# VHH binders against tRNA dimethylallyltransferase (miaA), part 36

Target 1, 307 residues: tRNA dimethylallyltransferase (miaA), of Elusimicrobium minutum (b2kdr9)
Amino acid sequence: MTIIIAGPTAGGKTDLALNLAKLIGGEVVSVDSRQVYKYLTVGTAKPEGEYKNGVYNVDGVNYHLVDFLDLDKTYNTGSFTADASNTAYNINKKGKTAIFAGGTGMYMQSYFGGMDVLPKADQALRAQLADIADKEGKQSLHKMLSEADPESAALIPSGNLHRVMRALEIFKLTGKKASELRTNGFADISQNNFMVYIEWDKEELNKRIEIRTQGMFGGMLKETQDMLAKGYTRNSPGLRSLGYAEVIDFIEGKKTKPEALERIVILTRQYAKRQRTWFARYKNMYKADGSALNAEQILAEYAAWKK
Key: E = the ipSAE of ESMFold2; O = the ipSAE of OpenDDE; V2 = 0.75 times the mean of E and O plus 0.25 times the DockQ between their complexes.

## First folded at step 13 (VHH; framework vhh_7z1x_3)

Design w1 (from v1 with E101Q; at its last look DockQ between E and O 0.77; V2 from the best seeds 0.52)
Fold by ESMFold2, look of step 13:
Parts: sequence; structure tokens; C-alpha cells
Structure w1 (fold): chain B 307 residues (1-307), chain A 121 residues (1-121)
Amino acid sequence: as target 1 above (307 residues)
Amino acid sequence: QVQLVETGGGLVQPGGSLRLSCTASGFTFSRYWMHWVRQAPGKGLEWLSGINKGGSSTYYADSVKGRFTISRDNAKNTLYLQMNSLQPDDTAVYFCAKVRQYSGWDLFDYWGQGTQVTVSS
């Protein structure tokens, strides 16, 4: 039970996803390469929430794959597919719909386009691996991963038991590394998944990006200053994200505030354009009007699609 | 039908003050962050100020900090902007703007028709 909400940055994906989740009792899985990072809230437009019992919660909705990664860690398609697989399995096991919402097309393609080549989660195997971790320690399980799939082991910390177990599960079920299985060409993920794309008139979206960037800058500046004071640098993976790198240029005197703002707006508009181009390759999406989003209409379309 | 109606604009001398009001209808006002934006003649839109749902946090552009004060009255569905020490370059159409519910900065989805403020001798 899966709904995919795609669209450009600043386009209303989060709002639609949360409204849908409330209507059907679902949970949201963020598909965003920047919102994974801790501390960076304003500049990533992270929805207002707080952790409840180990899960980020936004207005009563569990919101996954947000606000968990330290700024010194990288995050890529391999990381996302491992995390998304585990997350979706757990949501669906509860009988709930997983609502994937975001604009990072490569992450969506990696996970959904690879579903036929990656095995479903095997609960008995996961229980066995969890028992090994309990008896021999997480380090022992990570050593097993480093022997089976060293590329995954280099990306996954030994303390992240769920990611270590998923990578081992894939190897034990297929005999292949997760990285090797991702050799497929482009797949139209809208063929087998219900997918909504939020459309915007280009000029309307660009106007909203400009206003948003102006409003965000002060908060981004404070967040960046706080992180630099803690010892992070412009080379920390999280701070190399669009927007934060430009704020660092301002702090270091390489740009004035107007120059930094202008650059962030340009780069954000370019990112939105790349998102539009990417998602145009999917032929079976339901196209929603971004200026008039309607969660009830989306549910009706989902019901029709399931037939 | 979402409506935002700005009032309180007018002609004022340099150094003067105005208080703008924005009356909201068609949505549950108290669940949304609200903002003020302006557009000077021949210029693009400029973000001025924002306020969270309960009014406990306020945010200002450097150009208006210390001179303008944003506030809200959720019982009256009304957003305010107190503007002091007005100067000729504050001349603009002033709009109140609604953002989507779950973040104060994600999607600016609606603004009113605006109210004209003219600062001139």
C-alpha cells in the first residue's frame, strides 16, 4: 500500500503528503537528500515536528527518513534504498499506507525502479541477524557485511543495525551485493506504482522560490553559524547542500547577502527545473494542480488506480 | 474560498506610522504561519516578516527590523503590521501571505490583493 508524491522544491509535496496521511491513517517517508540531516531545519524546509518514541512526528503523523543523519555523513541512492526498504516494510506490516513524498528523483528511481531485482524483506532472516547482533554485538554483524558487501559496509555505520541487516539480507537472499543489483537502465516507475506529480506554472513557482528564500535566509544563517561553532566546516557533507554552501560563502566574506540570496534563488530554480525534466520521463503519473491541491481527489484517483 | 484582505494603507509623511491589518477567511487562521510581503514600484517581491501559529515567534527582514512589528489576533482572524519611522523607500503595495500548514517556510500558497502605502512629502 504505497502512494508516491513527487514535485518540484517549494511545490507543496509535504503538505499534500501529510493531509493524505491524516485522511487514511498513513505514514510519510521523506524522499529528500537534504532533510535527512540533523540541525538543518529552516533551509531544508523540514516540516515542524519532534521525536516521539524514536520517530519524528509531524502533527500526529510519523514522518520517516528526516532529521537523523549527522552532518559528517554522506547520503546517496544506496543509503536511501536500504532505509526506504526497511521503512516501507514496517509501515505496510502495520497495515498502513506508506506515502513517499519528495523531489529527489534519483532516490525514487533507485528504490522503486529496483523493486523487481531486490528481494522483499524476510522477517525470519531479519530475526536471525538481530539475534546475532544481540549475542555477538553490532560490530560482528558489520564485519559480516564488510566481507559480503564492502561498498555497503563503507557507507553504513556499524551502529545502524537496520541498514546493516537489510544489506546482509539482500546478499543472503540473492547471492549478490545490493550495489551490483543496481545495474538496470531507467524504469518508468509510474507503470506499477500510483504516483502523483504536483505541477506548477513555472513563473508562479519561481516567484514562490524567491519569497521563500528571502524568508529562510536568517534562519539558515543562524543554523550555519551554530554548526560552524560546533566544529563542522564547509566540507561537512550536510553543509555542502544547496543553500547552506552559499550561506557559508556569505559568512566567509566571499559573497554579500544579496549575492548569496541571488545565487540560492538561481540554484533552487535550476533544481526545480531538473526535477521537472526528470519526472517528465514517467508516463503514468496523475498530475495535480499545485495551486489547488486536493487530498480527497488524490484518494479518489488512488482508489480508481487500484482496480 | 481563501480570502486575505489588507487594509490600513495610505499616504504618510516620512517618519510617520501606519498599522496594516489583514482579515482572513476561508481557512482556519490559527493553524497557519502568516507573513507580510511588499512590492515597490518597478521592483520584485520583498519578504518582510513572518509569525508562527500562536504568535510566539516573529521574524523580520533586516530592512524593517526594529521599525516594523508583526502580530496576530487569532480570535479575530487578523494579522497586523505596525510600521514606524516610515521612509520614502517603504512606498509599496503590502500583501499578507499564507503558508501551508506544516512549515512556516515551505509553500507560500496565497496572498491578498494588497494595500498601497505611500511615503511622501
Scores: ipSAE 0.653, ipTM 0.877, lowest interface PAE 1.6, mean pLDDT 88
Fold by OpenDDE, look of step 13:
Structure w1 (fold): chain B 307 residues (1-307), chain A 121 residues (1-121)
Amino acid sequence: as target 1 above (307 residues)
Amino acid sequence: QVQLVETGGGLVQPGGSLRLSCTASGFTFSRYWMHWVRQAPGKGLEWLSGINKGGSSTYYADSVKGRFTISRDNAKNTLYLQMNSLQPDDTAVYFCAKVRQYSGWDLFDYWGQGTQVTVSS
């Protein structure tokens, strides 16, 4: 079981994801290109948490792919896709639901769509699957596939054991359905996944972004100063995150505080717009009202979607 | 349902003090950062102060730093704003706001109805 939560920056994705995770026994996989960086919390709106047993934990929920990367390291779509695959595998192995939450469209598309890296063959897993087929019959294995990936099951005859096994292998190793990896051009990932989009009124969001920026500036300033003191620079990949350049300009006396704030607001609004435009490409998303988010409602919608 | 109710506003003379309260219900208060914002007549919304979940970290706008103090009592589901040395330009409707996410610097999802603060001689 996989649920996708998308939306604009600071739109409530994290909160919704966490609440949902608590309801269904899930873990959250962050789909955010900036929250991966250590120490940058305010500017990236990273949820407060702590590492427990090697996993970032937010209010009792494992929250993956955040706060792990040094500021001088680069992170890209390929990196995310690989890490997400491993993460999803581990979550599934625990029998838990993976909730993908974030606003980085390219990351989302890469993992769920046409930029997928297929896992290598796992001989041990294949042996296990083969054993099941031998002991319980090919139909049993096909049934497993039908439960995991109904679309693949519909397309693959039960007698084609190799294809059945491969599809199951992909699912078990990555948490992704083989059917989702079949792309002609731009793959609409919302067709095969339950995808929620948190929607905001544009004007309302813009106003709220302004207030948010006013509040977060002090925290960003402190973070930035601390990172600079540690030897990082404005060219550090982590500090290229939205808003930090303006804070650095302020620190260096190149911008006044009002100028920096104004610029950050503009950049944030522009980013939100780009996000909206990106996700508008997906035609089968459930649109959730950002002003009235409810995890139980999302669960109900999921149930309806699954039927 | 989430509800925020601001109280404590009123008319004060310049140099006076007020203590605002915000009573929260319908959500786990201790899980969220809380903030105060205000809106003066003819002006936009202004962020004033924020406090983390446990109350150990507080943040202030330059306009109120040294004069206003934010605090919270999680056992009572209440947010406070102590306002000292009030000035006429502090006249506004004051709102408490709930942060949407498990971060102090996310957008707000809920506001109260506000409480009027008027500073005048």
Scores: ipSAE 0.346, ipTM 0.736, lowest interface PAE 1.7, mean pLDDT 90
ESMFold2 (binder alone), look of step 13: mean pLDDT 84; pTM 0.859
ESMFold2, look of step 14: ipSAE 0.580; ipTM 0.847
ESMFold2 (binder alone), look of step 14: mean pLDDT 83; pTM 0.849
OpenDDE, look of step 14: ipSAE 0.286; ipTM 0.693

Design w2 (from v1 with R31S E101R; at its last look DockQ between E and O 0.60; V2 from the best seeds 0.00; counts 0 for: pae E 2.4 > 2)
Fold by OpenDDE, look of step 13:
Structure w2 (fold): chain B 307 residues (1-307), chain A 121 residues (1-121)
Amino acid sequence: as target 1 above (307 residues)
Amino acid sequence: QVQLVETGGGLVQPGGSLRLSCTASGFTFSSYWMHWVRQAPGKGLEWLSGINKGGSSTYYADSVKGRFTISRDNAKNTLYLQMNSLQPDDTAVYFCAKVRRYSGWDLFDYWGQGTQVTVSS
C-alpha cells in the first residue's frame, strides 16, 4: 500500500503523513530535495527527530530520506529514485504502508511515473561496465546498450556514461529494458496511485509564508552560522537551499535583515507557485483543504478510491 | 476538533504588563510547537514568538525581545505570553497559533479568535 501526499512548501504534508502513518502503521518517505541535508532543519522545514537504529524517527514514526546527506554532497532525481525504491521495498517487506510526502515534483514524477521499481545499483556490475568503457571506449558501451535496448540507446548519448550504464544495469539485473519501464511522456501518476494534494488559498498561503519566514529567520541564522563555522560555504550544495543565500548575505553585511526577509518571502512564494503549477498536471488527485486536514478522512477517501 | 482560546487581553497604560493565555484542545498539545502572532489595525500579521514542544527553546521577534516571554504548561494544555513594558504600538489583536508540522517552522494550521490588547494613556 502506497499513499502520496503532495502540496506546497510547508503546507502541512509532513503532519498529515505522520498522522496517517500512526493510524495505519506506516512509514514516511520524504520527497524533498533539501530535507536530505544534515543539520539544516529550520530552513528546510525538516521535521524534528532523531536517528534511532539507523533510521530517522519523528514522534515514533520512521521518516526516511531526511537528514542524511552532507552539505557538500549533491543529491539528484536519480539518487532519490534509487533510494526511494530501496526504502519502499524495505517498508513493504515489513508489511507496512509507505507514505510518500513532499513537494519536489520532479522526484515524485521520477519515482512514480518514470520507471517501475528499479533494481538497486549493483556496484560490482557498475565497476565492470566502467571497466569496459575505460578499455574499449564509451562507444563500446553504448553499442552494448543499443543491442540490449535500442530505444534507450537512441535517447541516451554515448557521452552520458552514467545513463548508459544505468540502462544497461537495469537490463542486466532484471532482464527488462529500461525503455519499457519508462513511461512515454508525462505520466499522470495520480491515475494509478492514490495521491493527495494539499490545497491552499493562494492569498492565505502567501500571508502564512510571510509569517513563517519571520519566525524562521532566527533559526536559519543560527544554522547558517554553525555551518559556516564548520567550514561550509555559500557554494555548498546544502546551503544553496532556499533562503540560506539571503541569510549569508545578511551575515556578510550585504543585506539588512528586512531585505533578507523580504527576499526569502518572495522566493518562497515563487517556489510555492511553481509547485502548484507542477502538481496541477495531475488530474486525479484528491484535493484536501490545507486548513482542515484530517488523516481519517484521507483514509476514507483512500478506501473509496480503491473500490 | 482543534480549538484555541486566547484570554488575558485588555486595556493597559504604557509601561504596563499583561499576561495572555491560550487554552488548547482537540489535539496533543505537547506534540506541537506553538506561536504567538498579532495584527494591529491596518497592518499585516506579525510573528512575535515561538516555543518548542517541551518549552526548552523559545524564539522572539526583535520587536518584542526582552519585553515578552513565551511559556507553556503542557499539563494544562496552555500557552502563555507575558508582556511587559507595553507600548502603544503593541496595540493589536493577539493570536495563538498551532504549527502543523512536528517542527517549529511550518505554516500555522489553527488560530484562535484572538484577544484584544490596547495600550493607551
Scores: ipSAE 0.249, ipTM 0.677, lowest interface PAE 1.9, mean pLDDT 89
Fold by ESMFold2, look of step 13:
Structure w2 (fold): chain B 307 residues (1-307), chain A 121 residues (1-121)
Amino acid sequence: as target 1 above (307 residues)
Amino acid sequence: QVQLVETGGGLVQPGGSLRLSCTASGFTFSSYWMHWVRQAPGKGLEWLSGINKGGSSTYYADSVKGRFTISRDNAKNTLYLQMNSLQPDDTAVYFCAKVRRYSGWDLFDYWGQGTQVTVSS
């Protein structure tokens, strides 16, 4: 019993998710790589809520996977998949619908698609492979790949050094072929899940991003100053969230306020574009008009989809 | 249908004051953060001020802090902007804006038609 709500930043995902949860007695699971962090409320547009019985609650709805992680901790697809699995199990065990809402497409793909986690790049091994290519030629490296992982070698041109090296790196680090891991590769998660994508006219969304960023800046500044005073730094994983590096540049005198604002607007618009591109890969989504969201209509579509 | 109607604009001398009103209908006004934005001729939209659902928290752009005061009367479904010490660069069309319910910053989803404020020497 699952509904997925996807869309760009500043697009209304939270509002739709909460309205749906109220209609069906469901609970929301946030799919946002930055709202997981404590303390950063304004700059991440975290929904207004308070903890009740150990769960973040927004206007009577349990809202999971927000506001729990310290700024010095990393959060990734593996962490999300584990947390989401446990959370969804508990929600469904209660007979309730889990409403997944967010814009972090890689997190959605990891959980719903069952995508295997590929190993982290190993710079020493990559250097060794690059040295082999320099001394023995790209064709020698591709021959190594064809012996280790012939399926990948058939798909990857010998001149594409980056892809050849990556496939070899995966084999050396895991003992498994990249082709075997790609058996659990990208899946169109909208095929087997009811998934809503919130569409916006791009110029209208960009305008809203600009106004929102102007309004958020004061709160982002306060949050950033408070966290720096507590000993966090620009290198703290949570303070690498979109916009906070630019606020730190302003605090340190490296940027004026207009320069920082302009940069944050540009980065946010670019992020929204990347989200649109990512979600365009899912071909069976119900597309909702962001300017006219209607939770009752979405619920009717869900009921029809189940039939 | 959501409607936001701004009134109270007009011509004022530098140093003067105006009070803008925004009358809301078509939604439960008290459940939403509200904001003021403006647009000077040939310029983009500028965020000025925001107020939470109950009116207990207010926020201001640096350009207007100390001169402008946002307030709301939830019983009358009305948002206000008291503008003092007006200067020629405050000349603009002023809009009130509605944000989605659960965050003051999630989505600015509707603007009124605006009211003209002109500050002339």
Scores: ipSAE 0.507, ipTM 0.828, lowest interface PAE 2.4, mean pLDDT 87
ESMFold2 (binder alone), look of step 13: mean pLDDT 83; pTM 0.842

Design w3 (from v1 with E101H; at its last look DockQ between E and O 0.64; V2 from the best seeds 0.00; counts 0 for: pae E 5.4 > 2)
Fold by OpenDDE, look of step 13:
Structure w3 (fold): chain B 307 residues (1-307), chain A 121 residues (1-121)
Amino acid sequence: as target 1 above (307 residues)
Amino acid sequence: QVQLVETGGGLVQPGGSLRLSCTASGFTFSRYWMHWVRQAPGKGLEWLSGINKGGSSTYYADSVKGRFTISRDNAKNTLYLQMNSLQPDDTAVYFCAKVRHYSGWDLFDYWGQGTQVTVSS
């Protein structure tokens, strides 16, 4: 089981993801290009948490792909896709649901839209699958595929053991369905995945962004000062995150606080707009009202979607 | 359902003090950052202060720094704002606000009805 939660910055994705995770025994995979950086919490709106047993934990929920990357390191779509694949694999091994939550459209598309690198053949896994086929018959293996990836099962005859095994291998190793990776052009990932989009009224969101920015500036300032004191610079990839350049300008006396705030608000609104535009490309998303999010409702919708 | 109820507002003279309370229900209070905001007549919303889940970290706007103190009692599901050295320009409706996720710097998803604070001689 995989659930995707998308929406604009600060739209409530994290809360919804965490609530869902608690309800269904899931773990969250962050799809955010900035929350990966260590120490940058306020400016990236990273949820408060702590590392437990090597995993970032938020209120009892494992929250993956956050707070792990040094500010001087780069992170890209390829990096995310690789890490997400490994993460999803581990989550699935535990029998838990992976909840992908974030606003980085390119990351989401890469992982679910077939832009990622398929896993290499796993000989051990293939041997296991082959053994199942030998002992229980090819139909048994096909049944496994039908449970994991019905679309692939529909397209692949049970007699084609090689294709059946490959499709199962992809699913078992990555948590992604092989059918989701077969795309011509831009793949609408909402066709094969339950995807939730948190929707806001534009004006309401803009107003809320303004007051949010007022509140977060002090925290961003402190974070930035601390990072600069550690030797990072405005050119550090982590500090290229939205808003930190303006904070640095303020620190350096190039901007007044009001000027910095205003600029951050503008940039944030623009980013939210870009997110909205990006995700509008997906035609089968469940639109959730940002002002009235409910995890149980989402689960109900998922149940309906799955039928 | 989520509910936030602000109390403690009133009329005070310049230099006076007030302590606002916000009682929360309908959600796990201790999981969320909480904030105070205000709206003066004819002005937009102004952020004043924020506090993290456990109360170990507090944040203040420059306009109230050194005068206002935010705190919380998670056992009582209550948020507080101690306001000292009140000035006429502090006159406004004060709201407590809940953050959407487990971070102090997200959009607010719930507000109370507010409590009126009037500072006048």
Scores: ipSAE 0.034, ipTM 0.581, lowest interface PAE 2.5, mean pLDDT 88
Fold by ESMFold2, look of step 13:
Structure w3 (fold): chain B 307 residues (1-307), chain A 121 residues (1-121)
Amino acid sequence: as target 1 above (307 residues)
Amino acid sequence: QVQLVETGGGLVQPGGSLRLSCTASGFTFSRYWMHWVRQAPGKGLEWLSGINKGGSSTYYADSVKGRFTISRDNAKNTLYLQMNSLQPDDTAVYFCAKVRHYSGWDLFDYWGQGTQVTVSS
């Protein structure tokens, strides 16, 4: 069971996802290329949470794929797809709904579009692979994966049997790398998935972005100063997240505070526009009015959609 | 329905003080970050201050830091802004704003109707 919540930055996706999760006992999976990074909370609008039993928890809800990646590491569609697959499997295995929430459309397309081209599970093959792992060790399966699909092997820890086995299953059933299958396909993911899109009037959203950026700047400045003091630089992948280069320009005296703020607002509005353009490609979304979000109504729509 | 009603504005001489109140209804006030924003005549909106759910963390724009104090009383569903050392540049309509509570900064849902503050001799 899966619900997808999409929308522009500053659009209310996090609140809706958490309210839905509370109503049905679900868990949230973040679809955001920047919230994966540790330390960068304010500038990425990462929901405030704390770790409970190794999982980031926001107001009683497990919130996945946030706050785990070092600032010096890169993260891409391949990384997201591997992580999302493992995360969704574990959530669904517990009998819970995975609520995917975010604005990074390429990540959504990579994961959900890949599901449309990937082979169905083969229980006999899974049993065979599990037997190999039991008899010969987890590293034997990872070695097999390294030979078949090096890109997937680089992203998947050898100790994560589910992820290793799934990637091997795909290769054995199709003769193709999982990464190649996902990059070769495009599908309207709203056709086969219940997907909510949060709509906003453009000018209303632009004003909200401006006010939000004014309020966030002090926190962005503090966390940027802290990361620079730890030895990270403007070239660290995490500090290339939207807005941080402008904060660094301010710190270095290349921009005044008003100049940095103005630039961050412009970039954020441009990002929101690109998100709108991307999600317009999906033709079968349930469109929700951002000014009047109702989680109970959306659950009723999900129940109707499943029929 | 969500309502935010600001009170406490008025005419103040330079150097004076005012305390603004914002009474909230139609939502669980204690679960939300709250903010103050102002709009001077002919200018855009300016964010002034924010406060987290429990009131333990407060945030201020540079233009008001040290002079303004945000606070909240969750039992009375009321947000406050104590404004000291007021100057003519503080003349504006002051609004309180509710935000989505999980980020604190992500989405401003509602504005009050505002209360006028005029600082002049």
Scores: ipSAE 0.212, ipTM 0.683, lowest interface PAE 5.4, mean pLDDT 86
ESMFold2 (binder alone), look of step 13: mean pLDDT 83; pTM 0.848

Design w4 (from v1 with E101M; at its last look DockQ between E and O 0.65; V2 from the best seeds 0.00; counts 0 for: pae E 4.4 > 2)
Fold by ESMFold2, look of step 13:
Structure w4 (fold): chain B 307 residues (1-307), chain A 121 residues (1-121)
Amino acid sequence: as target 1 above (307 residues)
Amino acid sequence: QVQLVETGGGLVQPGGSLRLSCTASGFTFSRYWMHWVRQAPGKGLEWLSGINKGGSSTYYADSVKGRFTISRDNAKNTLYLQMNSLQPDDTAVYFCAKVRMYSGWDLFDYWGQGTQVTVSS
């Protein structure tokens, strides 16, 4: 029991997701690579909430996968897929609908499109292969690949140690050639999931991004100053979130405030464009007008879709 | 139907003061952050100030900080902007704006028709 809400940054995804959750007694799962981080509230437009009984709560709705990760930690599609799987299981076990809302298309694709069929990395095996390469040379490892998986060996240069090692690792762990397992195409997740896409006129969204960036800058500055004072740096994974590097440049005197603002606006508009391009790949979405979102109408469409 | 109606604009001399009001209807005013923006002749929209749901937190652009004060009266569904020390470059149409419900910084949802403020000697 799942609803997917996608759309560009600043597009109203959070508002729609929470309104839907209230109508059906559902819970929201955030699909956002940056809202996972603690401390970064204003610059990531994190919904206003507080932890209740170990779960972030927004106006009475449990809102998962926000505000839990330290700035010094990385977060990727593997992390998201594991966290989303556990979260959705627990929501559905309670008889509730999980409402996935966000703009990180690769996270959505990874979870809903199916996990990579390839086995997980085996650190011990990789160390063994690396030792062989160190002692006997990369060409020796590539010869091993030629014997195990000649199709992969034909495509992978002997100098690309990482790809050679990965293909050998797959063969060793599964008994099958990597070339036989690498047939997984891009799945259109909208074909078998109810998915809403929030549409915006590009110029209207860009105007709203500019105004919002102007308003957010002061809070981003405060957050950034506080995090730098705590010992985080521009290299901390969380502070590589959109806009924070530009705020750090301002703090360090490398950019004026107008220069930092202009850059943040440009980067945010580019991110919104990448999101539009990504989600255009899904052909069976319900397209909602961002200027006139209607949660009751979307719920009716979901009910019809289930039939 | 969401409506935001700005009033209190007019002609004022440099150094003068003016208080703008914005009367809200068609939504639960107390559940939303509210903002003021303005548009000077031939210019784009400029964000001026924001206030949270209860009025406990206020935010200002550098251009108006110390001169303008945002406030709200949730019982009267009214947002205010007290503008002091007005200068000619404050001449603009002033709009009140609401954002979407669950974040003060997400998306500006709606703004009114605006009220003209003209500062001249």
Scores: ipSAE 0.562, ipTM 0.844, lowest interface PAE 2.0, mean pLDDT 88
Fold by OpenDDE, look of step 13:
Structure w4 (fold): chain B 307 residues (1-307), chain A 121 residues (1-121)
Amino acid sequence: as target 1 above (307 residues)
Amino acid sequence: QVQLVETGGGLVQPGGSLRLSCTASGFTFSRYWMHWVRQAPGKGLEWLSGINKGGSSTYYADSVKGRFTISRDNAKNTLYLQMNSLQPDDTAVYFCAKVRMYSGWDLFDYWGQGTQVTVSS
């Protein structure tokens, strides 16, 4: 089972995802191009957590693909897609639900709809599937597919064991449905996935962004100073994250604090707008009110969606 | 349902002190960052102070640093703002705001009704 939570920056995605994870025994996969960087927490609104047994943990929930990348390293859609695939595999292996939460549209699209990063063949898994087919019959395997990916099951005859196994393999390894990987132009990933969009009133969001930026500036300043002291520069990929350039300008005396704040607010609002525009392309999202997020409600909607 | 109730506001002379309280209910108080913001007449919202879940980390705006102190009592589900050396420009409605439990710098999702603070001779 996979659930997608999308929305604008600082819109409450993380909180909702974590609450949902606690309810259904899930783990969270961050879909954020900036939260991947170590040490940058305030500016990226990264959830507070700690590494436990090699996994970032937030209040008892494993939260993946955050706080792992050095600031001088680059991270792109391909990197995310690969890591997300591995992560999803591990989550599924544990029998847990993967909750993808984030606002990076390109990452989301790449993983769920765009880039056919198909997993390599897993011989062990194939052997297991073949064994099932041998012992329980081809129909049993097809039934498994129908439960995992009904669309693929509808298109693949039960007698085509190879295709059935491949589709199941994709699902088991990546948590993605093979049917979702069919590229007909822009794939609306909300058609085949339960996708939640956290919606805010535009004016309200803009006001909230302003007050948020005021509050976070001091923390960003400290983070930036610490990173600069460690030898990172404004050209470090991590410090190219939204707002840090302005903080650096402030540190260097190129901008006053008010000027930096104003610029950060503008950039954040613009980013939020771009996010809204991006996700508006998906036509089957459940729209959740950002001011009244409720994980139980989301779960109820999921149940309804699944029927 | 989430509820935040601010109290402690009033009229004070310049140089005076007030202690604001915010009583929280309807959620696990100890899991959330809390903040104080204010709105003066004719002005926009101004962030003042924030405190993490456990109270070990506090943050202040330059405008109130050294004068205001934020604290919390999780056992009482209460947030505090000690305001010293109050000035006329501190006149405003003061709000406590709840942040998402996992990030102190997320958008605020709940606000109280506010409490009026007036500093005047």
Scores: ipSAE 0.244, ipTM 0.689, lowest interface PAE 1.8, mean pLDDT 89
ESMFold2 (binder alone), look of step 13: mean pLDDT 83; pTM 0.844
ESMFold2, look of step 14: ipSAE 0.291; ipTM 0.728
ESMFold2 (binder alone), look of step 14: mean pLDDT 83; pTM 0.840
OpenDDE, look of step 14: ipSAE 0.186; ipTM 0.650

